VH-VL binders against Flagellar assembly factor FliW (fliW). Designs and how they scored, part 6

Target 1, 154 residues: Flagellar assembly factor FliW (fliW), of Carboxydothermus hydrogenoformans (q3adg3)
Amino acid sequence: MFILRLFSPAFGEIEADESQIFSFPEGLPGFSHLKKFLLIRHRDNSPFFFLIAIDEPEIYFILIEPSRLLADYHVELSCEQQGLLHLSEETPVLSLNIVRIPPEAKEMIINLKAPVVFNLQEKIARQIILDADYPVRYPIPLSKVKEKADAGTK

## First folded at step 1 (VH-VL)

Design e11 (framework fv_ecleralimab)
Fold by ESMFold2-Fast, scan of step 1:
Structure e11 (fold): chain C 154 residues (1-154), chain A 123 residues (1-123), chain B 107 residues (1-107)
Amino acid sequence: as target 1 above (154 residues)
Amino acid sequence: EVQLVESGGGLVKPGGSLRLSCAASGFTFSDAWMHWVRQAPGKGLEWVGHIKSKTDGGTTDYAAPVKGRFTISRDDSKNTLYLQMNSLKTEDTAVYYCTTDYGEYYTWAFDIWGQGTLVTVSS
Amino acid sequence: SYELTQPLSVSVALGQTARITCSGDNIGSKNVHWYQQKPGQAPVLVIYDDSDRPSGIPERFSGSNSGNTATLTISRAQAGDEADYYCQVWDSSTYVVFGGGTKLTVL
């Protein structure tokens, strides 16, 4: 396996497996020029992930695995959306949602309308706007989170 | 000692109004999400609604049967939760419990309960 | 509207194992909580997040949740376990859903 070494202002020196690198063909909203991201889980069994832009490591996103906190949240993709992600019957997939933690907040805001879906086999990902009537801003108290995120300090 | 004490229950006619109170002590009430749960005589538990902590926006949500008729509010300076019940129906007859899912590890699980207060809606 | 189904009653002999089920569509994807309620008393949380116990709840109480059925298991049943038991989940459309309750009789 190929080891990637990256310096992130928020996380310092990072050593990661090439398998953690994902291609974003359309980037992310507001960051269409960034096509490669490193996905790292905060800790073993943590619901939190960090998505770091390889070409501009000062840019990163905090993601949550929604099934760990919102058991009845389900991501259903249209035929067209499955095609864009190269998904087939047996393709392993990971769906995460971007969270925002406002300054001095006691809660985090989860975008349940637009998950980021990862094809773990082909290493491509996209943020998909679901047809389902999920909220764009779903607040959850930080005190209710089973594991608290590092908040970008490590 | 952690405690919730409900009050304000009683007999009221259909179409009437009633206000319930829940006095909290022994924990940081201002950090807690508070819920009302009811139980009709001889029947099961039914969620009524909740109010989030002020730091989490202080927003409310209600079960469909009471939406538009009941209002939940809180006064953190008095450590007190309220349930304003308007346009009462006979099917609102129940023991009303005040409860909280206070605690880092509880997600919509109700760990602290009051003793309940009986509301009877009858002509 | 999401619904949870429990048996009306379950009997167990003293010292034996009681199992109370809670059925719901794909309930294994939800976090299930369980409450014990004795006559004239408020409910007591005995299991949260499928299988975790609050402090003070004896280890005889355990839980599981998979597929369409969650189960509360009470091993080495005692007379004091006689009560009504309710399962509960969170649902995005209806918020909180309780099962109908199961009366446990310890013979």
Scores: ipSAE 0.005, ipTM 0.522, lowest interface PAE 12.8, mean pLDDT 85

Design e12 (framework fv_ecleralimab)
Fold by ESMFold2-Fast, scan of step 1:
Structure e12 (fold): chain C 154 residues (1-154), chain A 123 residues (1-123), chain B 107 residues (1-107)
Amino acid sequence: as target 1 above (154 residues)
Amino acid sequence: EVQLVESGGGLVKPGGSLRLSCAASGFTFSNAWMHWVRQAPGKGLEWVGHIKSKYEGGTTDYAAPVKGRFTISRDDSKNTLYLQMNSLKTEDTAVYYCTTELGYDYFEYFDYWGQGTLVTVSS
Amino acid sequence: SYELTQPLSVSVALGQTARITCSGDNIGSKSVHWYQQKPGQAPVLVIYYDSDRPSGIPERFSGSNSGNTATLTISRAQAGDEADYYCQAWDSSTYVVFGGGTKLTVL
């Protein structure tokens, strides 16, 4: 349990423990050189997470837990994809999707085609391109997201 | 290092055809959307079209002035983007740039550009 | 079809602040990106998503976007800032839309 202190332009001073640090063996598309990220939940029971690059903290992604907003969305990994993530039947897994929230927008855009799958046991993660024909840019009203998040807020 | 290198430009007569190529390196080409943007001499930037990644079906969209005349394609095994230009008009005279949007959520801007290749449509 | 309008030219004195506007209907509800282009060179992204700067772009470059006008602001202008500047947005019907470009002259 060590504490990493990091300065992020977007989030200021951050303190993170070992459980929040994930290795990305292949990085992310366009960011293959970034191999370590901090995963921070926006607040208790929030569907939102922030993924911040340790080596370049100005680079971060906003992630959402899609199952809390889209009941019909399911992440099905092939045997090969499970192998890449070192997954077994007993492995705790978190699946999140990257979102973009443009300024002044009424909608956020979710990438449903390429979830980021986290192996919570081994602290490794990968963005997996699903074989299913999910959209890369799926809009969802911010009002719907706010309503669901507020219901679960402390 | 991300690099985009265009080739295939030259002088063609009105009504002619020309195929441009863009050789990409330094990123996972198959995951990226690819765009063509052109610029007439002394004029501004104009989007030509894009092609989505193979994982999104490789579908294409085009600007109205070129729709039906131009075709964008990709060969992921060679990391190469193509622009097939048919029924060329004098107003198609421009420097053609290959550009990319790295990462799935960054479709609205172009963080990498090639140096461009000049297409001149004239007698 | 969606259109973005920029002034043809803007002049600024060395060390002063230049402002380049990009006008479009309800552009404040869209994301605006800005490119710098020097003669004979490809465009370079200088601002994305209204106000974010790519690594390597000086802090003198900033952006804003509200209502019908987005603005690129270049503080403490330098001779090397002379270039054409283009704004760009996404529209679901026309896809990528560029402004006509603004030539910045540093006096």
Scores: ipSAE 0.013, ipTM 0.536, lowest interface PAE 8.3, mean pLDDT 85

Design e14 (framework fv_ecleralimab)
Fold by ESMFold2-Fast, scan of step 1:
Structure e14 (fold): chain C 154 residues (1-154), chain A 123 residues (1-123), chain B 107 residues (1-107)
Amino acid sequence: as target 1 above (154 residues)
Amino acid sequence: EVQLVESGGGLVKPGGSLRLSCAASGFTFSSYWMHWVRQAPGKGLEWVGHIKSKTEGGTTDYAAPVKGRFTISRDDSKNTLYLQMNSLKTEDTAVYYCTTDIYWETDYYFDYWGQGTLVTVSS
Amino acid sequence: SYELTQPLSVSVALGQTARITCSGDNIGSKNVHWYQQKPGQAPVLVIYEDSKRPSGIPERFSGSNSGNTATLTISRAQAGDEADYYCQVWDSSTAVVFGGGTKLTVL
């Protein structure tokens, strides 16, 4: 049992299991120097996650599990992309998308073009730019997000 | 209500320096990337540069005509964006706007604008 | 460097449809945004991502983008639509690119 203790300006004192730590071989765009992130689910059964840089905890991203809000959204990886993520037939994978919440919080904007794909077995992740013509800024009303949260999970 | 108010414009001689400020209110300023866009009198819009949020690295990028002469910075505790302009040229004469709602490196669009501040560079 | 070309001016009669074009190499592969600017005022976003309207922008404003040309369409033109209109894209080599602007006159 390894317990990581971290202080985040946004989240205060965080205590997490080492299993929640992911390696980003190329970092994230604009943050190539950050190679290790902590992934935390906002709360049990929430579609939201926080991705916090271990070496610079003031840097964090808000991610959402898009399949719980958008039934027709599919992440299809090329053979090269699967290789970069060490994916095999039995590898458990999690795909999340970075979100932004504009002023007055009436809607959030999801980056559907570039999901962050996590190999849950090998603990590596990458932001992948999909070949599919998905938008980089996909607005979704916060009322729809709340509706899906209140209805449970898919 | 989202509001951006630019200030600091004025008359300056070629080779001089000037610092512009943009006071933001009505949104969580620290979470947004900020841009400067300028417009010469009677001309079109021209992007000057941007600064990312501190939580996203706080890095800056600049348009070629101003690179090396202009510096963008921010003070999140005061909800204020700055543009430090050095080695000013006559070609820098323009109304300078601060703008919000940048999306990473692709699909930048600007849904909030200040009213601008005029910078005149002449002898 | 990537460049966007707009006509200098477009005229439309009250109640008719105005079309303002924005031309660029393979612009249909990019997302185009449109701004309205009235004299002495800051620009206002009227269309983003080719065809989407911000809250508060009337349905008379619409957009399209294919091939080498994006178009802003203003149906049932009103006197208050007189303004300069600018298209804008992101390009990886040039960053933010604005068109030269089109002055719309409502006759």
Scores: ipSAE 0.006, ipTM 0.488, lowest interface PAE 12.4, mean pLDDT 83

Design e15 (framework fv_ecleralimab)
Fold by ESMFold2-Fast, scan of step 1:
Structure e15 (fold): chain C 154 residues (1-154), chain A 126 residues (1-126), chain B 107 residues (1-107)
Amino acid sequence: as target 1 above (154 residues)
Amino acid sequence: EVQLVESGGGLVKPGGSLRLSCAASGFTFSNAWMHWVRQAPGKGLEWVGHIKSKTDGGTTDYAAPVKGRFTISRDDSKNTLYLQMNSLKTEDTAVYYCTTDTYVLYSGDYEYFDYWGQGTLVTVSS
Amino acid sequence: SYELTQPLSVSVALGQTARITCSGDNIGSKSVHWYQQKPGQAPVLVIYYDSDRPSGIPERFSGSNSGNTATLTISRAQAGDEADYYCQVWDSSTAVVFGGGTKLTVL
């Protein structure tokens, strides 16, 4: 058990255990020098996560678990992509997608083409470009997201 | 604050060569895909080419009119982007802008240009 | 190769709504970005991903994109909105594609 203390300009003082730290061997596009990220769920039962760069905590991404909003969304990885993530049949995996929520927006934009796939056992993650023709920009009404969040709270 | 400053423009004869530079600051240059976009006097914007970040392979792509004549390179230690222009033609006369897309969500794609330099004028005339 | 078509010019009366179109085959399945360019200045992003506004861009600027036409809408037009406007998409075969530009004149 190890407790990491991190100060984020956006989130203030954060306490997290080492199991929430993931290595990104390639970083993320535009941020290839950032190899270590902290993954935090926004709130208990929230579909949202924050991915915060440990070395530059002012840099963070908002992620969502898309299957909670889109029943027909399926992440299927090629053998090569599974190899890059060290995945086996028994490996616990989490797949999230980066979202953009502009100020005063009525919609959020989800990148369904390139999920961020987390190997929960080895603590490595990558943004993977899927072979499926999912859109890079998929709009979803914020009212629909609120409905899902409220349903999870009860 | 993000800043891009182009330099190296000037007057050159057809068939000549010229090298443009773009000094970048306010963001992590080594992670950014960098682009050149040009605009002929009184005309619209035209994409020239790009260079990917080192981690995304550092590869270059060019618009058809400049392919084989122009070369894009970068020096991450100096936060500088370059455009080497060879075999210049009168139709290459334009203001050349250095641009970057800071919202690249995955390798192989770039979307929009949220930061632009002020441009540097290249005039190709005899 | 993929191409975007814009009207050469659009005029709008002060305080009225201007609409600038950007036409392309099945453009509604693409993400459209819009730039404003004033004389002697570099382009400025005013709308991205069809309808989102960057920080500092007035809410009078809005966008839409469906079918074969994307539209930049400028409500309550001001003299300072007079500029050239360019639409832009990314296409897998062509990479970056800009429209030809539309000069907006505020009368």
Scores: ipSAE 0.007, ipTM 0.504, lowest interface PAE 9.2, mean pLDDT 83

Design e16 (framework fv_ecleralimab)
Fold by ESMFold2-Fast, scan of step 1:
Structure e16 (fold): chain C 154 residues (1-154), chain A 124 residues (1-124), chain B 107 residues (1-107)
Amino acid sequence: as target 1 above (154 residues)
Amino acid sequence: EVQLVESGGGLVKPGGSLRLSCAASGFTFSDAWMHWVRQAPGKGLEWVGHIKSKTDGGTTDYAAPVKGRFTISRDDSKNTLYLQMNSLKTEDTAVYYCTTEDYYGSGEWYMDVWGQGTLVTVSS
Amino acid sequence: SYELTQPLSVSVALGQTARITCSGDNIGSKYVHWYQQKPGQAPVLVIYQDSKRPSGIPERFSGSNSGNTATLTISRAQAGDEADYYCQVWDSSTYVVFGGGTKLTVL
């Protein structure tokens, strides 16, 4: 068991095990130099996750588990995309979407076109552009997000 | 093939009005956010405003220089975007472009399709 | 309001590498997109999300974005690359923000 200790300006001191560390072979758009990220769930049973760059902890992303909010959202990957992520039918996978929350907005914006797909077994992840006609900018009222999060904690 | 075609530009006196149209084809217009961007002769690109899709609330936002004078609207049944320009000033002289965000693509708030533009000249 | 700053002009010799910068406060935390505009024509997207190329854009176009500066890099410059280049971001208060544009001259 190895425990990683990291100081994040946004989150303070963080303790995490190796299972929460993911390799991003191509990084993320705008952050190609960052290849290792820590994935943390906001709270038990929360739809929110934080993705924190290990080498530059001031850089982080907010991700959401879309299945908690959108029943009809499905991530279908091509054979080539599955190969890039080392996925097989038995591989445990987690698919999350990056959200943007403008400081003065009453809504959050979810990128449904480009989920971040995590191979939970091999600890690699990539942002994948889907062939499906999903919006890049899907707004949802913050009040609805709070309602779903509160329901999930009961 | 995705296309945007602007029309309605012309010569107008200060204080006058013009209505620009943008005819869209080759994509699901009703799902797209639409923008107007202008460019004064020999100057850079300046965002004018946008209108969200109906599913995203159909709301509009405007750049400060045009707020209160310009109105953006859309007619999804005709695949057409409009810009109603009132109280025109000489500073509004520009080529006006109709643009859409990546409706099928992978971007975040970038304009992947542009029309050819329509020239608006505000002069006495 | 949020502002992006570009140099007014950049010169590059034929076959050499051109670099066009776009500066903004903490721009590395935003996605940067780049447009090419030739005289009398509408802008054309050449780079989106900092470093990705649309279909039809040659591999000699690349981008990067970190800290306070984003850069558009054009390797093996050709006469046809001579154009104005604009960077663009999204800002929650001012929405779509463009840089002032850079005129690239290929010598």
Scores: ipSAE 0.000, ipTM 0.496, lowest interface PAE 13.8, mean pLDDT 84

Design f02 (framework fv_flanvotumab)
Fold by ESMFold2-Fast, scan of step 1:
Formats: sequence, C-alpha cells, structure tokens
Structure f02 (fold): chain C 154 residues (1-154), chain A 118 residues (1-118), chain B 108 residues (1-108)
Amino acid sequence: as target 1 above (154 residues)
Amino acid sequence: QVQLVQSGSELKKPGASVKISCKASGYTFTDYAMNWVRQAPGQGLESMGWINTNTGNPTYAQGFTGRFVFSMDTSVSTAYLQISSLKAEDTAIYYCAREWDYYGMDVWGQGTLVTVSS
Amino acid sequence: EIVLTQSPATLSLSPGERATLSCRASQSVSSYLAWYQQKPGQAPRLLIYDASNRATGIPARFSGSGSGTDFTLTISSLEPEDFAVYYCQQYDNWPPYTFGQGTKLEIK
C-alpha cells in the first residue's frame, strides 16, 4: 500500500509500511514538536525496536520489550491513561521501554518508570508515567541482554 | 503548560537565613527530580545537587552540605532551598530545574537573586 | 569529581558561519552530556541531551556529537539570536553533576 521512504543517518534509507507509523499527540518529553514516528523491530523476534522521528530522522530512540528480560515488570494504566490512549476491551496494545546504551558502556539503561504504550489499532502512542514505583534508570548488563536476545532468535 | 516559578529576590545581611521556593505546575511534581543550580555574578553555572521528589531525599554536591537544605511539599508542588548563616560569597542567582535522567534539565525557573551584603 | 573543560572560552563569528564548540571531560561520561544556551538576563535553555538528541523546540541547525570524553556542539549556520553563552553539563557521575565553564559566542 503506502510505502514511506526516508533517510536516517543512523540506519540509511528506510522503507516502511503505513502500519508502522504512529501518532504521538504530545510527542515525547523533550520532543513535543515531533508527532509522527516509525516503529521498526530490529530484526525478527528481536526484543529491540527503533522509534524514528519522521520529520527529523536523525532523532531516534531504542526501545525494548521488557517482558523478555524482566518477568515481574507489569504496565498497569489508570482509567484516565487508558482514555488518553483510546484503549478498549479488544484493543491490541504494545508496551515498550526506552533504553540508553552509552558509548563504551558495559550496561544498558532502561526507563521502567515511563513505558511507551502503543495502541496498535488506532496507531497512537504515548509515554506514560506509571503510578508504580519503578526506577527511571534501571541498568542491565549488555552481556545479559545479548544472551537473552540470542536465545530468543534460536 | 509546564512551568517552574521561583520566589522573588532577597537582600540579606551576613549570618541571616533565606528560603527560596520553586513552584511547579503543568505536570506531576513527583515524576521529575528537582535540581538546584547557582550562578554567581559574571560566573558560570554550578550544580548544587538535587532532591528526589518521589522520596523527598536530597543529594548535595560537595561544598553545599551543612548550610544548604533541599526540601519539598508535594501538596503544593513546591521545592525549597534554604541557606543558613549567609556569607557574602553566597551572592548569586539560584535556579531550580526539573530533570528526568534521560532528558536532561528541560524546564528551568526564572532564577532568584540572593544578595548578601552588610 | 568530573571536570568539564570547554574551548574556546570566546568564539567570535559572523551570522551565516558555522560554529563548533568543544567540551572535554576529565573522565568518561559515556553519552550523559547535555548542552545549554544562556542569553543575558535569562535562565539556561536545554539544547541537546544525551550527547546528540535535540530538545523540543530547538532548531535543526543545532547538533551534538561525541562520546566518552570528547564532545562537540555544532551550529551549522549562525542566526543573530544564537550569540549567547553555551554550557556543557555531565550527569553520568552520581552526583555531583558538573558544568563546563562556558563558551561565549559573540558577533565579530
């Protein structure tokens, strides 16, 4: 159908389907002017995703599917937060967390306090600050992340 | 609209105390740490430390322990900086700034000038 | 304590020129480095966070690069409103966060 083509300094030329485009009504904290992002899975069955700003492709985020690393992590949304995301009984939802991988680092930092919740049906997403007392900066060794990723792609 | 509004300028004598307020609006106060940054006249920015708005626990940079106290009141979404036993060298503009570890200090108060003179 | 050293202390350029500002850390700060702009009489304004990510509302002419100990802020084509003092700040070392001494960008 619709094929979006854009050039990312980090990823080169990208071709994406319209189904991978999400609206961020309030952008992301620090990026309120960016309202449309491409969500791309790093590779089949990878826990990693890239979220690339369509209007400024040099800006991108690395996201992880936390259920593959942290069995006890649960995203519970308030009624108001569910309303902001247009969530209903049958709505397919994807919850991912932004990660940082500092240069020369031995660990990955996950923001567990503020997942990015995607409404896969209506193609809207928001970073939601959870009521639960999760850390904003949760470190995981990169060796553990690689081990888990390799096991998942077997 | 996200804003940090600080209390007005203060003129104090050496030995007095001052308490500066920083009122947050437009966001959930406890979701961001509150940093305090000092700027002496004609000088650069100097980090004083921060307070965890979720726990109320302050962390002070070296040189800002003892006379300096960070506190907060979640019921009015306000952070406070108290300086006791004021010295002439404390003359500076004091800023509050919210921080999310990943995003830096994205919103700043307008600054509070504290002048300490005899 | 991590010390940040900015160079040059003063950079004199004309509108339309490219500005390159450096920030060096005494030890690795990974990518936990931000850049701020401060105009006379105003609070600082966040430009870049996490070394290379542009903050909301910041024009595309501003870009950050570098990692570890060596960082650069680049303004691709100076506008009149860009003449200000620029500070780098690290937030990797748990605490204190430290600022560089600043680079003053002034009209030639």
Scores: ipSAE 0.000, ipTM 0.493, lowest interface PAE 12.7, mean pLDDT 83

Design f03 (framework fv_flanvotumab)
Fold by ESMFold2-Fast, scan of step 1:
Structure f03 (fold): chain C 154 residues (1-154), chain A 122 residues (1-122), chain B 108 residues (1-108)
Amino acid sequence: as target 1 above (154 residues)
Amino acid sequence: QVQLVQSGSELKKPGASVKISCKASGYTFTSYAMNWVRQAPGQGLESMGWINTDTGNPTYAQGFTGRFVFSMDTSVSTAYLQISSLKAEDTAIYYCARDLGYDFWSEYFDYWGQGTLVTVSS
Amino acid sequence: EIVLTQSPATLSLSPGERATLSCRASQSVSSYLAWYQQKPGQAPRLLIYDASNRATGIPARFSGSGSGTDFTLTISSLEPEDFAVYYCQQYSNWPPYTFGQGTKLEIK
């Protein structure tokens, strides 16, 4: 099995399996030149993930599974959006949302309007803008988020 | 093999203090939160809160602030519950339980200690 | 706080019968619900997690179902060792992660 080794200023030396590598055909907003990312779950059963750019490991994003916080949050994709992600009825899918923790913030902000959807079979992912009227900036108090979540931003 | 072993029963006078231990083995101690659950005589299960074993930060449920202190010692893979200024209503079996949701919130408890009976009587 | 209501409070059945235990949440917990069994003098034991997954070592006669606010624990054919108190627990949103009041399964 291929082992990727890289150094991240935020995370130190990382060894990862190739199964954790995802292609982003359009990158992410502001980072269209970055097409390959490493997805690491913070810890077993953690709702937090880190998405690290393979070619520029100093660039990373914090992602969360918002359905574990917000029971009424559902990601419904149009047929066109499913096509862009090569999704079929049997395709295993993971949907996560980018979290921003501003410096000196008292809350973390979740982008519920634009989840990052991962095709776990074909290893491709895209940030999708949902038709549903979800907020781009949904605040959650940091008093409900463990201290460790604060350390990854900036 | 995952195992949680708690200290033995305690008989205390009102106003005294007690410290209960919960020693973990068979897994990486700092990878899972430790939760504390109280069961008063004839009553159901009541969550007291949990401690993040990676950071050492405790979170207390309503009603368990002040006299109750969660702590830990990573070098011996042990979590502790201390109750100060003991009252008769603190008489209960106290359980530690391993919690899969250590990052953001607690989750279901997959392994439990055997329980420690604390009796407070004058 | 999310309140879990278990029914019935007491269920009297004989070995070999099917037991159906209910747990209702005051608001949606999605599938973030677990079931525990507690025998007299023992610590609780995890039976079911994520509403329907059996924990390691739990006999096939135990099954869980439901989502949202309505959940069921079923024991297809009662064994003598199954007579105990059963608790549901939610872990869907921020603490406190609450337990139901319990259902006592007793021999008729």
Scores: ipSAE 0.007, ipTM 0.508, lowest interface PAE 10.9, mean pLDDT 83

Design f05 (framework fv_flanvotumab)
Fold by ESMFold2-Fast, scan of step 1:
Structure f05 (fold): chain C 154 residues (1-154), chain A 121 residues (1-121), chain B 108 residues (1-108)
Amino acid sequence: as target 1 above (154 residues)
Amino acid sequence: QVQLVQSGSELKKPGASVKISCKASGYTFTSYAMNWVRQAPGQGLESMGWINTDTGNPTYAQGFTGRFVFSMDTSVSTAYLQISSLKAEDTAIYYCARDTYEFYGDYFDYWGQGTLVTVSS
Amino acid sequence: EIVLTQSPATLSLSPGERATLSCRASQSVSDYLAWYQQKPGQAPRLLIYDASNRATGIPARFSGSGSGTDFTLTISSLEPEDFAVYYCQQRSDYPPYTFGQGTKLEIK
């Protein structure tokens, strides 16, 4: 059910369910004034998501679900960080990481140090800087991403 | 015009504390991280850590936890470095440098002029 | 931790000569490497970012190259004002980013 309509310069006319809207209490680094984002999966079975600022739709981020590509990657939050996201043991949570895909790219760059953690029940999200020794710029060949995406198709 | 202007030199005795300021102008303060870099006399550049100017959260490099505190005040576009319980080994020039939050062109493109901290008895 | 090793520690050349400075990383930093110039009594100045891109205002005689673990900064024809200390910095790991120990470029 699509109940939200907005225009994005990058994506054109978008229709999405209001349940895909997340509140970012502190926004994102460099964009603290943007408090509401729309989360859209690129397509069924895609590891990619788009995070689009509702109030300024020209601003968007590309995110990936890293667990499909990196089996040893784990997002472990401190008690303080869990509190900021209103997380409990039973709270459904989604963790995604922002990626950069340079022009004519042979690889994409994933920020593994600072995942964006979504509380799917309360519809709040935050970018969390992990204490774990993860890189900010982790390159993955685009061919590996394509192989994973293709393998998941029915 | 982007500028980072640091506070003046400091002469301190061992055990004292010092607070260095770095005032930013010419850009949106919260759109760039602020990094701190130390250079001891005759030595190279040593990264101390950075502060997220949007959230206020500091990240410290190994060796700079405890006595070192990064803070900021967005109302005056200023970042601060506080060093407590000063030791002779803290004698150095301390620089602030801005850094992008984007993956494109990630670099320290503007630096403060440096603040000399001398710790001697 | 990614360690950057610069060589040589000191390079003695004359104006008009070509300078080549090396920076080696202990593990791959892809293209996320920057070069800085520091003159005595001054703050460092960004020269090159992302291995090969010249920063705004940097003369064309400065160029960067390399990828992975091996990087070079080249100054095609030295000017008197180019005699300074040069530092590389990796930006591939999580911040804070580490610097090499520096190469001092001095007049012969």
Scores: ipSAE 0.006, ipTM 0.516, lowest interface PAE 10.6, mean pLDDT 84

Design f06 (framework fv_flanvotumab)
Fold by ESMFold2-Fast, scan of step 1:
Structure f06 (fold): chain C 154 residues (1-154), chain A 120 residues (1-120), chain B 108 residues (1-108)
Amino acid sequence: as target 1 above (154 residues)
Amino acid sequence: QVQLVQSGSELKKPGASVKISCKASGYTFTSYAMNWVRQAPGQGLESMGWINTNTGNPTYAQGFTGRFVFSMDTSVSTAYLQISSLKAEDTAIYYCAREGYSDEWYFDYWGQGTLVTVSS
Amino acid sequence: EIVLTQSPATLSLSPGERATLSCRASQSVSSYLAWYQQKPGQAPRLLIYDASNRATGIPARFSGSGSGTDFTLTISSLEPEDFAVYYCQQYDNWPPYTFGQGTKLEIK
């Protein structure tokens, strides 16, 4: 029924439905004033997502689905963290990690310490700092992204 | 200007070896994968596999392991395809084509093709 | 292995007519599908990527549509230079990517 129309300097004119809009009760670190984001997948079945601030569309984040690249990466949430996200065992959840791709980059830097966890039912999300000792800056060469996914299918 | 230039045609006897080159220019060689595609006379396009230009690691499609070797030389921005123990069924035009790593996984630029003829 | 089946194998039309070429995948490839044109004696040329995006320099008469398993390449009004072989290619899974067998578009 509801179609959001948004102009993003990076992505042009975007039309999206309400199901792609997520509330961030605490925003994101450095952007606590931004409470609503549009989540779009770069392409169907792509490991990449864009998270665009609805109130300030010039602000966006690139997210990656880590399971495509890192078999040993597990997002384990404490009871407290599950409560903050209104999660139960039956709640559909999407966990993505923010990546930084510097200009002229041959690599991306993934924040494995602090995934962004999405409650797909209640449309709320939070960046959660994991108890596990994962790195905040995990570099992956862009050429290895394709190669790692191939290895995972064997 | 992005350009892929392949070596000239080859006429070989069964059992010989051939090495085809694909020289890239107009972009950063190590930022794009290089794919190899074969086309036998009167037939369609057949993917052979690709080489990771950043690591040098090749990946072969089923049917192209053993006699086929993908290699590269970053210093001259060139990818290579070597075929050993040539057979008549290897007669084909061989193309190189570039592909993006993180997205743009389609082949936006192609070499002109190298005809390899295997005859006795 | 994802198999792509193109139909028809040969399409005979006259200049000015609309051409519709089909590509069917054995399993879903989402929108990771490209179309290439190959003229005799030439390398293939990218026409369409991500099922519906026209590549740089490609005339507006070429359009792509579809998602999942069923894809179509349409040429709205054929020009003489459009008579060629057309290939679809999927890149939904990791390489090596697979091609369809091709559709030959020939003059009637």
Scores: ipSAE 0.005, ipTM 0.491, lowest interface PAE 11.4, mean pLDDT 84

